# Designs tried in a protein design chat: VH-VL binders against Putative multicopper oxidase GMC1 (GMC1). Part 17

Target 1, 132 residues: Putative multicopper oxidase GMC1 (GMC1), of Saccharomyces cerevisiae (q04399r243to374)
Amino acid sequence: LINGKSSDGETIKIGFNTEYLLLRIVNSGMSGTQVFHLDGFQLIVLEADGIMIKPFIVQTINLAVGQRYTILVKLKSDTSFIRMINGCNKMMGYITKQWWFYKEGAHLDLPKNPNDVSIEHLPGFTKAELYR
Key: E = the ipSAE of ESMFold2; O = the ipSAE of OpenDDE; V2 = 0.75 times the mean of E and O plus 0.25 times the DockQ between their complexes.

## First folded at step 9 (VH-VL; framework fv_diridavumab)

Design f5 (from e4 with heavy chain N59E; at its last look DockQ between E and O 0.68; V2 from the best seeds 0.00; counts 0 for: pae E 2.4 > 2)
Fold by ESMFold2, look of step 9:
Structure f5 (fold): chain C 132 residues (1-132), chain A 121 residues (1-121), chain B 111 residues (1-111)
Amino acid sequence: as target 1 above (132 residues)
Amino acid sequence: EVQLVESGAEVKKPGSSVKVSCKASGGTFSSYAISWVRQAPGQGPEWMGGIIPIFDTAEYAQKFQGRVTITADDFAGTVYMELSSLRSEDTAMYYCARGDEYIWGDYFDYWGKGTTVTVSS
Amino acid sequence: QSVLTQPPSVSAAPGQKVTISCSGSSSNIGRNYVSWYQQLPGTAPKLLIYDNNKRPSGIPDRFSGSKSGTSATLGITGLQTGDEANYYCGTWDSSLSDYVVFGGGTKLTVL
């Protein structure tokens, strides 16, 4: 679930002049590792499990049950949409959901993706503990 | 003005290693990605890896993983690149180049003049 | 053997327009920003275009960039003899985890 919703293709509006996105993400589920990715963006990890850390950059985050990260994302000035990819690790692989961030004033049509995204082929994907 | 100055040219034997430095001056140093890019004669540029000094975290091109080490010295304003297990095909011009601030950029707006590394027997 | 494919050479007369193509894939140009570089003989590359179509300060507007699908194009109008150089495209490659990969280059000749 993302913010209590299980639907695929949901959207989140952000301000037109947003230059940075600050996200606090948590795996609050009872089972399975959660994977988080913003297509085409780097994730600056600032805080892990409530503890400020020396920042580092990843492209994909793997969260065990109860893990939390605070991340900062630097946006491009011409960004209208950001595809958010979430994967949930289940017995036979991953279940994938896609959400979208969009800037106020962007056209209403979101890009369509005719193929499912492979979680294990996301850039920077790892099952290992992210913070060292 | 931002300037990047590589260390002097090197001539090396196969199987040895080389360590090249890049001194940055002018502007902000530690928050920018500093990359190493090489170019063999008659060929296009090739990204080897880089570092963002404030994070002290280096990233490497897949081709060079395990052979390249990139470090930074914030006090000296200097980035270092060490390439090991040298081969004749490592003969090239080596540049340091500045990318984006805080993140790994996908372009380089400042380039050093480059330094030659020659690998011959 | 470059990840990005460029024609090895192009030519045009002074004052004319030329375009230089750069062909990639969905893991690079298809989803990431493209940059272009000019390299005059004996010099380091110089950034000409970033973020697909933006010019750094000091680059005249006769240089332009565009991107469509998995291909990018550098346009040069009002061609001058000083534009004779090698031109390279660059972009992030998500599948390689390389933050930039470059094309093999295109030699521009002004006849």
Scores: ipSAE 0.347, ipTM 0.737, lowest interface PAE 2.4, mean pLDDT 83
Fold by OpenDDE, look of step 9:
Structure f5 (fold): chain C 132 residues (1-132), chain A 121 residues (1-121), chain B 111 residues (1-111)
Amino acid sequence: as target 1 above (132 residues)
Amino acid sequence: EVQLVESGAEVKKPGSSVKVSCKASGGTFSSYAISWVRQAPGQGPEWMGGIIPIFDTAEYAQKFQGRVTITADDFAGTVYMELSSLRSEDTAMYYCARGDEYIWGDYFDYWGKGTTVTVSS
Amino acid sequence: QSVLTQPPSVSAAPGQKVTISCSGSSSNIGRNYVSWYQQLPGTAPKLLIYDNNKRPSGIPDRFSGSKSGTSATLGITGLQTGDEANYYCGTWDSSLSDYVVFGGGTKLTVL
């Protein structure tokens, strides 16, 4: 579930002039490690579990149950949409969902890649981290 | 205008270490990724690693992992690259280059003039 | 051994147009923005194009960039003798710890 929705292919509108996207991500599930990825973007991790940390950059972030991260994402000037890939760990069969950020005013001609990505093949993904 | 001024040429023996400096001026230093890119004679550029001073985190190419150390002195506006266990294959021009702000860029907009490092017996 | 593949050389007469290709994969060009560099003999690389098709200040509009799929192209129109140089494409590879990868370079000769 993302924000209470189990559906795939949902869209989230962001500001037209957005240069940076600040995301607060929390795994509020009962079980399972969640994986978070933005296709083509680096994730600047600023906060972990409510604590400001020395920032570090990853391409994919794993969230154990109860973990929270604040992530900063730098957008390009021509970025119109962002494919968000979220899924579960191996125990859950690497279930993968895709959501989309899109800038206000952008055409919603989003690439339809419903089955071309799997959590286990995400860049920066470490399988060992999923067992935490 | 942003300028990257690198330290002078180095001649080193195999097995030794070299430390090259890159001083940035004319712009924001700490928020931009500074990378080290080397170029062997007749070859293309090769990314070695870099640092984002404000994050105080360095990243290294896998090829150089464990052999290169990149550090930054925010007060001096200087980034350093130390390469150890030098080999003849390390003979190259070593450039520092400024990448994007807050992220590892897909481009370098400013380059130093390069530091020649020669490794020979 | 370069992650990105470029033709080793291209040539054209002054005033003509040349294109330099840069081929990668889904983990680099397919996913990330491409930059192009000009390197004159004995000098450091100079940024020509960033973010696939954007020119830094001072770069003439004779230089253009495009990206499609896992490939990128540098275009140079109105070729001048001063354009004779090595050209490199660059990006980052999501599958590598290398946040920056370069092509092998293309030597442009002005006939």
Scores: ipSAE 0.800, ipTM 0.912, lowest interface PAE 0.7, mean pLDDT 92
ESMFold2 (binder alone), look of step 9: mean pLDDT 90; pTM 0.921

Design f6 (from e4 with light chain S94D; at its last look DockQ between E and O 0.85; V2 from the best seeds 0.00; counts 0 for: pae E 2.3 > 2)
Fold by ESMFold2, look of step 9:
Structure f6 (fold): chain C 132 residues (1-132), chain A 121 residues (1-121), chain B 111 residues (1-111)
Amino acid sequence: as target 1 above (132 residues)
Amino acid sequence: EVQLVESGAEVKKPGSSVKVSCKASGGTFSSYAISWVRQAPGQGPEWMGGIIPIFDTANYAQKFQGRVTITADDFAGTVYMELSSLRSEDTAMYYCARGDEYIWGDYFDYWGKGTTVTVSS
Amino acid sequence: QSVLTQPPSVSAAPGQKVTISCSGSSSNIGRNYVSWYQQLPGTAPKLLIYDNNKRPSGIPDRFSGSKSGTSATLGITGLQTGDEANYYCGTWDDSLSDYVVFGGGTKLTVL
């Protein structure tokens, strides 16, 4: 579930003048690793499990149950939408969901996305902890 | 005006190492990705790696992993690249180039004039 | 052949137009922004186009960029003898360790 919703293709509105996104992400599930990716963007990790850290950059985040990160994302001036890919590691591999951030005033006809996004082939994918 | 100045040209023997520097001035240094790009005679450019000084985060092209070390001195405003186990194929022009702020960029907007490293016996 | 494929050379008369192609894959051009560089003889590369189709300050609008699928194109209209140079495309490649890849270059000759 993302913010209590299990549906694919949901959208999240952001301001049209937004240059950076600050995201607080947490795996609040009872089991299974969560994978988080913003297609075409780098994730600057600023905080891990409530502790400010020396920042590092990844393209994909793997979160164990209860694990949380604060991330900063730098947007380009012509960004009108951002595809969020979330994978949940279950018995049979990953259950994948796609959500969209879009800027206020952007055309809402979002690009068509194929089903079965390959979580294991996302840029920078790893099953290991990203911070120690 | 942003300026990037590489250290002077070098002539090296095979098997040795070279360390070149890139002095940045005329703008913010530590938050930008600073990359090293080389270009052999008659060839296209080749990204070797880079560093974001404020994060002390270096990233290396797969071809050069194990031979290249890139470091930064924030106080001196300088990025260093050391290439070891030199071969004749390493003879090239070496550029430092400035990328994006806080992230690895997908373009380079400022380039140094380059410095030649010649590897010969 | 390089990860990004460019024709080795193109030529056209002064005042005409030319296009320079750059072919890649879904892991680079297909998902990432393309940049173009002009390298005049004996000089460092100069950024000509970034973010697929944007010009830095000082680059005239007769230079244009576009991208479709896994290919990118640099367009130059109103060719001048001073445009004779090597041109390189560049982009991020997600399938390799974090790095920028460049095309092998296209020599533009103004005849």
Scores: ipSAE 0.396, ipTM 0.768, lowest interface PAE 2.3, mean pLDDT 84
Fold by OpenDDE, look of step 9:
Structure f6 (fold): chain C 132 residues (1-132), chain A 121 residues (1-121), chain B 111 residues (1-111)
Amino acid sequence: as target 1 above (132 residues)
Amino acid sequence: EVQLVESGAEVKKPGSSVKVSCKASGGTFSSYAISWVRQAPGQGPEWMGGIIPIFDTANYAQKFQGRVTITADDFAGTVYMELSSLRSEDTAMYYCARGDEYIWGDYFDYWGKGTTVTVSS
Amino acid sequence: QSVLTQPPSVSAAPGQKVTISCSGSSSNIGRNYVSWYQQLPGTAPKLLIYDNNKRPSGIPDRFSGSKSGTSATLGITGLQTGDEANYYCGTWDDSLSDYVVFGGGTKLTVL
């Protein structure tokens, strides 16, 4: 579930002039490690579990149950959409969902969702992190 | 105008270490990624690693992990690259280059003039 | 040996157009922006194109870049003798081995 929705391929509108995207992500599930990834973007982690930390950059974030992160994402000037990939750990079968950020005013002709996307093959993904 | 000024040429023996400096001026230092890119004679550029000073974290190419150390001095506006266990194959021109702000850029807009490092017995 | 593949050399007469290709994979060009560099003999690389098709200040519009799929192309129109140089493509690679990867380079000869 993302924001209470189980559907895949949902869209989230962002501002037309957005240069930076600030995301607060939380694993509010009862079980399972969640994986968060933005296709083609680096994730600058600023806060962990409500505590400001020394920022670091990752490509993929793993969230255990109850974990929270604040992430900063730098966009390109020509970025019109962002592919968000979210899924579960190995125990949950690497279930993968895709959502889209899109800029206001952007043409909603989004790329077709690839069927071959898998959590375990995401860049920066470390399997060992899922078992912590 | 952004400028990257590198330290002078180095001649080293195999097994020794070399430390090259890159001083940035004319712009914001701490928020931009500074990378080290070397180029052996007749070869193309090779990314070695880089650092974003504000984050105080460095990343390295797998090829150089354990042998290269990149550090930054925010007060001096200088980034350093130390390469240890030098080999003859390390003979190259070593460039520092500025990437994107707050992220690891896929481009380098400013380059130093390069530092020649020669490894010879 | 280079992660990105370029033709080793291209040549054309002054005033003509040349294109230099850069082939990669889904983990680099397929997902990330491409940059192009010009390197004159005895000098450091100079950024020509960034973000696939954008020109830094001072770069003339006769230099252009494009990207499609896992390949990128540098175009040079109105070729000048001063354009004789090595050209390299570069991009970010999602692989853990290298954050930044370059092509093997293309030597442009102006006939």
Scores: ipSAE 0.771, ipTM 0.905, lowest interface PAE 0.6, mean pLDDT 92
ESMFold2 (binder alone), look of step 9: mean pLDDT 89; pTM 0.919

Design f7 (from e4 with heavy chain T57I; at its last fold request DockQ between E and O 0.85; V2 from the best seeds 0.00; counts 0 for: pae E 2.3 > 2)
Fold by OpenDDE, fold request of step 12:
Order: C-alpha cells, then structure tokens, then sequence
Structure f7 (fold): chain C 132 residues (1-132), chain A 121 residues (1-121), chain B 111 residues (1-111)
C-alpha cells in the first residue's frame, strides 16, 4: 500500500515551479522491508526516524518496518515527470509498484511498463540496512 | 564571477604523496559538489572523486579508493585532494571543477586552471 | 576504453556544420543528462552544453546538443577556425554509484 492505495500507476501532482521535493516516507507495514527509488534521481536523506542526521546520498533506500526517512530530491528545470519505484525485498518476492510525480500542466502521457523494472536491479539497491 | 584557484605545480618522487588545493574566489562552493578530474598527457578527462562540503560527503572513483582523500575547509573556502603512493602514471594535470548543488552532478560549469603534478625518480 | 564512445576525429571547412556523436548505455546517457565540453589546446575544459541541450551564458547558439536513447549529439554550425579543439561528452553512470564518466574525446579540425 502507498498512502492507503494498493493500485499501481497512480499519479501525484506537484507544483509547476517545484525545484525540490521534500518527501517523508514511512514503512507502516506489519512486515517486510520496503524499497524506495526515484528513477534518474538521487535521494538526499536528511532525517531518520524523526531525528536529523548527517545527510547522505543514495539512489535507492530500504525501509524496515517502522523506519522513517525524510528525503530531499532535486529536480531539473525541465523535469516533468518522476517515476517512483516501490517494492519489497527478496523475502516478499520483489513485489514492485510504480507511481508518478508530475508537474502541473505537464502532458500526462506516462511511459508505463511495470515489467521493465526489477527491485533487485535498481541502482544502489542493497540487501543491507542503512545505518549512517 | 566564480573562479577556482588551484595550488601550484608539484614535482614528486614515486611513493610520496601530493596535496592539491582548490579555493573558490568570487563566490562559494559549500553547497556544490566539487570534483577532481585529472588528465594525463594526450588523454581525456578522468574523474577521481569529489566532495559536497555542506554535507561533508566525499565520493571516490573505485580506481583511486584508498589512495585519494578529498576534504573541505569551509572557513577557508578550500577543497583539498591528497593522492598518496604516487606512481609515474599519476603524472597529469589535475583540475578541480564545480558541479551541481547538493548532488553528484552530470556537468561541471567552472574549472580551475589545473595543477600539474609530475611524478619522476 | 572510455565509458562513453566518441569518434576520434572530425573535420570540416569554415562555415560548415559538424556533428559529434556520443554513445553510452542505459545506465548513463539512457537515464541521465549529458554535458559537452570544449578544450582548447593548453586550457581547461569549458562547458558548452548541459542538461542535454542547454547552453551556458556566453555560449553561442551555433552550438547545440541533443539526446536520444543512449546517444547524444553535439552540433556545431558556422564552423570557425577558433572551434578547432577537443570535445568531450560527459554524464554520470547510475550503475557505478554516482561515478562521473567522460567520452574519449573528439578532435575537431577546421580545414
């Protein structure tokens, strides 16, 4: 579930002049490690479990049950869409979903192909927990 | 206008270390990724590593892991690159270059004039 | 040997148009923005194009960039003698943990 929805291919509108996205992500599940990735973007992690930390940059982040992160994402001036990849680890069979951020006014012709993405092959994906 | 001022030419013996500095003038680079790119004679640019001073995050090319150290002095507005265990093949022009803000960028908009490092017996 | 592949050399007469190609893969050009650099003899590289097709201030519009798939192209129209230089494409490779990669370079000769 993402924000209470089990569906795939959902969209989230963002402001036209958005330069940065501040995302608060939480694994509120009862089981399973969640994987979070934004295709083509770096994730600047600023906060972990409600505590400001020394920032670090990753392309893919794992969230164990109960873990929370605040992530800053820098957009390009011509960024219209952001493909969000979310899924589970190997234990849960690498179940994968994709959602989309889109800027207001952008054409909504999104390249949707759920079969061309694999959690285990995401850039920077690791089976290890992130402790920094 | 932002200028990157690098330290002077170095002549070193094999096995020694060299530390090159890069100071920002006319602006700051604390929030920008500062990279070190070297270029051997007759070859193209090679990325060595970089640092984002505001986050104190350094990243290195695998080729130089364990042999290069990149640091930043925010008060001095200076970034340093130290390369140890020098070899003859380390003879090159060493550039500092400013990339994007807060992230490891895909471009460098400002370059230093370069520091020549010569490694010879 | 370079991660990005460029032709070693191109040549044309003054006033003509030239194109320089840069070939990569899905983990670099395929998903990341491409930049181009001009390096005159004895000087540091100079940024010509960033974000695939954008020109920094001071770069004339006779320089252009484009990207399609896993390849990028630098275009130079109205070729001038002063354009004789080495040109490099660059980007970062997502599979190399934020490693910056460059092409092998293209020597442009103005005939």
Amino acid sequence: as target 1 above (132 residues)
Amino acid sequence: EVQLVESGAEVKKPGSSVKVSCKASGGTFSSYAISWVRQAPGQGPEWMGGIIPIFDIANYAQKFQGRVTITADDFAGTVYMELSSLRSEDTAMYYCARGDEYIWGDYFDYWGKGTTVTVSS
Amino acid sequence: QSVLTQPPSVSAAPGQKVTISCSGSSSNIGRNYVSWYQQLPGTAPKLLIYDNNKRPSGIPDRFSGSKSGTSATLGITGLQTGDEANYYCGTWDSSLSDYVVFGGGTKLTVL
Scores: ipSAE 0.820, ipTM 0.914, lowest interface PAE 0.6, mean pLDDT 92
Fold by ESMFold2, look of step 9:
Structure f7 (fold): chain C 132 residues (1-132), chain A 121 residues (1-121), chain B 111 residues (1-111)
Amino acid sequence: as target 1 above (132 residues)
Amino acid sequence: EVQLVESGAEVKKPGSSVKVSCKASGGTFSSYAISWVRQAPGQGPEWMGGIIPIFDIANYAQKFQGRVTITADDFAGTVYMELSSLRSEDTAMYYCARGDEYIWGDYFDYWGKGTTVTVSS
Amino acid sequence: QSVLTQPPSVSAAPGQKVTISCSGSSSNIGRNYVSWYQQLPGTAPKLLIYDNNKRPSGIPDRFSGSKSGTSATLGITGLQTGDEANYYCGTWDSSLSDYVVFGGGTKLTVL
């Protein structure tokens, strides 16, 4: 579930003039690593588990159960949509959900979600813990 | 206007190290990714690595991992690149180049004049 | 050997149009923005095109860029003798974590 919703293909609107996206993400599940990725963007990790850290930059981040990150994302001026890919590590591999961020005023025909997202092939994917 | 100035040309022997500097002026320095790009005679440019000084994050191309170290002095507005275990193949022009702010950019909008490092026996 | 493939040379007469290709893969051009650089003899590279098709301030509109799939193209119209240079494409390669991989270059000769 993302924000209590199990739906695939949900959207989140952001302001027309948004240059940066500040995200606070948490794995609040009982088991399983969560994987988080924004297509075409770098994730600047500023805070881990409620503590400000020495920043680091990754393309894909994983969260063990109970882990939290605050991340900053720099948008490009021509960005209208951002695909958010979330993978949940289960016994049989990853279960994938895709959500979209879109800028206010963008054309409302959202890109179709691809069905064949491979979590293990995301840029910068690793099973190793990124912090601590 | 933004300017990048590398330190002077160097002649080195195989097996030694070289440390070159890049001084930035004419704008905000510490929040930008500053990279080192080299170009051997007759070859295309080759990204070696870079640093984002405000975050103290340095990254290196896989080819140079273990031989290159990039550091910054934020107050001096200077980035340093040290290349160790020099080989004749390291003979090249070395450039510093400015990328994006806060992130690893995928292009460089300002380049230094370059500095020559010659490795010969 | 270069990750990105460019023709080694191209030539055309003054006033003509040329295109320079840059071929890559899904891990670079296919998913990332492409940049182009001009390198005049004895000088540092100069950014001509970023984000596939955008020109920095001061670059004339006779320089254009595009991409399709895993290939990118630099277009130069109204060729001038001062355009004689090496041209390089660059892009991020997600599989290498290299924040710019460059083509081997294309020498443009204006005849």
Scores: ipSAE 0.444, ipTM 0.783, lowest interface PAE 2.2, mean pLDDT 84
ESMFold2 (binder alone), look of step 9: mean pLDDT 90; pTM 0.926
OpenDDE, look of step 9: ipSAE 0.791; ipTM 0.910
ESMFold2, fold request of step 12: ipSAE 0.380, 0.303, 0.417; ipTM 0.766, 0.710, 0.762
ESMFold2 (binder alone), fold request of step 12: mean pLDDT 89, 89, 89; pTM 0.918, 0.916, 0.917
OpenDDE, fold request of step 12: ipSAE 0.819, 0.816; ipTM 0.912, 0.913

## First folded at step 10 (VH-VL; framework fv_diridavumab)

Design g1 (from f4 with heavy chain T57I; at its last look DockQ between E and O 0.82; V2 from the best seeds 0.00; counts 0 for: pae E 5.8 > 2)
Fold by OpenDDE, look of step 10:
Structure g1 (fold): chain C 132 residues (1-132), chain A 121 residues (1-121), chain B 111 residues (1-111)
Amino acid sequence: as target 1 above (132 residues)
Amino acid sequence: EVQLVESGAEVKKPGSSVKVSCKASGGTFSSYAISWVRQAPGQGPEWMGGIIPIFDIANYAQKFQGRVTITADDFAGTVYMELSSLRSEDTAMYYCARGDEWIYGDYFDYWGKGTTVTVSS
Amino acid sequence: QSVLTQPPSVSAAPGQKVTISCSGSSSNIGRNYVSWYQQLPGTAPKLLIYDNNKRPSGIPDRFSGSKSGTSATLGITGLQTGDEANYYCGTWDSSLSDYVVFGGGTKLTVL
C-alpha cells in the first residue's frame, strides 16, 4: 500500500513551479522492507527516524519496518513527470509498483512505463540497510 | 560573474600529498555542487569527486576512493581537494568546476583555470 | 577506456556542418542529462550544451545538442576556424558510486 492505496500507476499532482520536493517516507507495514526510487533523480537523505543526520545522497533507499526518512529532491526546470518506483520485499521477491508525480498544467503524456522494472537492478540498490 | 580561483602550481614527490584550493567569487557557492576534474596531458577530463557545501556531502569516484578528500569552508567560500599517495600518473591539470544545485554530474557551467600538479622523483 | 564513446576526430571546411556523436549506456545517457564542452588549446573546458539541448548564455545557436536512447549528438553549423578544438560529452552514471563520466573527446579540425 502507498498512502492507503494498493493500486499501481497512480498519479500525484505537484505545483507547476515546484523546484524541490521534500518527501517524508515511512514503512508502516506489518512486514517487508520497502524500496523507494525516483527514476533519474538523486535522493538527499536529511533525516532518519525523526533525527537529523549527516546528509548523504543515494539513488535508492531501503526502509525496514518502522523506518522513516526525510528526502530532498532537486527537480529540473523541464521536469514534468517523475516516475516513482516502489518495491516491497516478500517471500517470492519484490512486489513492484510505479507511481507518477506530475506538475500541474503538464501534458498527460507520461513517459515510457516499462513493465519490466526490477528492484534488484535499480541503480544504487543494495540489500543492506542504509546506515550513515 | 562567477569565478573560480584555484591555488598555484604544485610539484610533488611520489608518495606525498597535495592540497589544492578553489575559491568562488561573484555568486552563490554553498548550494552548488563543486567538483574536481583532472586532465592528464593528451587525455580527456576525469571526474574525481565533488562536494555540496551546504549539506557537507562529498562523493568520490571509485578510482580515487580512499585517496582523495574534498572539503569545503563555507565562510571562506573555498573548496579543497587533497590527493594522497601521489604517483607519476597523477601528473595532470586539476580543475574545480561548479555544477548544478544540490546534484552532481549534469553539467559544469563554471571552471577554474586549473592547477598543474607535477609528480616526479 | 572512457565510459562514453566519441569519434577521435572530425573535420570539415568553414561554413559546413559537423556532428559529433556520444554513445553511452542505459545507466548514463539512457537516463541522465547530457552536457557538451569545448576545450581550446591551453584553456579549461567551456560548457556548450546542458540538459541535452540547452545553450548557456553567450553560446551561439550554431551549436545544438540532441539525445536519443543511449546516444547524444552535438551539432555545429556554419563552421568557423575558431571552432577548432576538442569536444567532450559528459553525464553522470547511475550506479552505487554515482560518478560523473566524460567521453574520450573529439578533435575537430577546420580544413
Scores: ipSAE 0.704, ipTM 0.894, lowest interface PAE 0.8, mean pLDDT 91
Fold by ESMFold2, look of step 10:
Structure g1 (fold): chain C 132 residues (1-132), chain A 121 residues (1-121), chain B 111 residues (1-111)
Amino acid sequence: as target 1 above (132 residues)
Amino acid sequence: EVQLVESGAEVKKPGSSVKVSCKASGGTFSSYAISWVRQAPGQGPEWMGGIIPIFDIANYAQKFQGRVTITADDFAGTVYMELSSLRSEDTAMYYCARGDEWIYGDYFDYWGKGTTVTVSS
Amino acid sequence: QSVLTQPPSVSAAPGQKVTISCSGSSSNIGRNYVSWYQQLPGTAPKLLIYDNNKRPSGIPDRFSGSKSGTSATLGITGLQTGDEANYYCGTWDSSLSDYVVFGGGTKLTVL
């Protein structure tokens, strides 16, 4: 679930003058690793599990149950929307969801992606723990 | 406004190390990515790695993992690149280049004039 | 690494138009913005195009950029003798280590 919603294709509105996102993400589930990716963006990880860390950059984050990260994303100057890809590792492999961040005032005709997104082939995907 | 100045040319023996510097001036330093890009004679540019000084985030091309180190001295306004275990194919022009704020590698709008590292017996 | 493929050379007469292609993959051009550089003989590269199609200050509008799928194109109209140079594309590669890749270059000859 993302913010209590299980639907694919949900949207999150952001301000039209937004230059960066500061996101706190957490795997609050009882099972399964969560995978988080913003298509076309680098993720600067600033905190892990509530502790300020030496920052590092990845394109895809994995979170075990209870893990939390604070990430910073610099938006590109012509960004109107951002595809968020989330994967949940359950016994049958990954269950994939797509959500969208979009800037206020952007047209809502969001691009459709084929639903064959493979979590294991996301840029920078790793099963290894990102923070030790 | 922004200037990037590399240290002077170096002649090195195989198996040694070289450390070149890049002094940035005329603008903000610590929030912008500084990359090292080399170019062998007659070849295209090759990105070696970069650093974002304010976050102390360095990233390296896979080819150079393990023998390149990029560091920054915020007070000196200087980025350093050290390349170890030098071989003759490391003979090239080495450039420092500035990328965008917080995000390196998207583009490089300021380049130094370059410095030559020659590796010969 | 020359992960991006460019033609080795192109040529055209003064006043003509030329395009230079840059072919990559879904992990680089397909997901990320492309930049283009001009390198005159004996000089450092100079940024011509960033974010696929934007020109920095001081670059004339006869230089243009575009991207479609996993390919990018630099367009130059009104060719001048001073445009004779090497041209390189560059982009971010979203592989596991995340790094910058450049094309091998295209030599433009103005005849």
Scores: ipSAE 0.080, ipTM 0.692, lowest interface PAE 5.8, mean pLDDT 82
ESMFold2 (binder alone), look of step 10: mean pLDDT 90; pTM 0.925

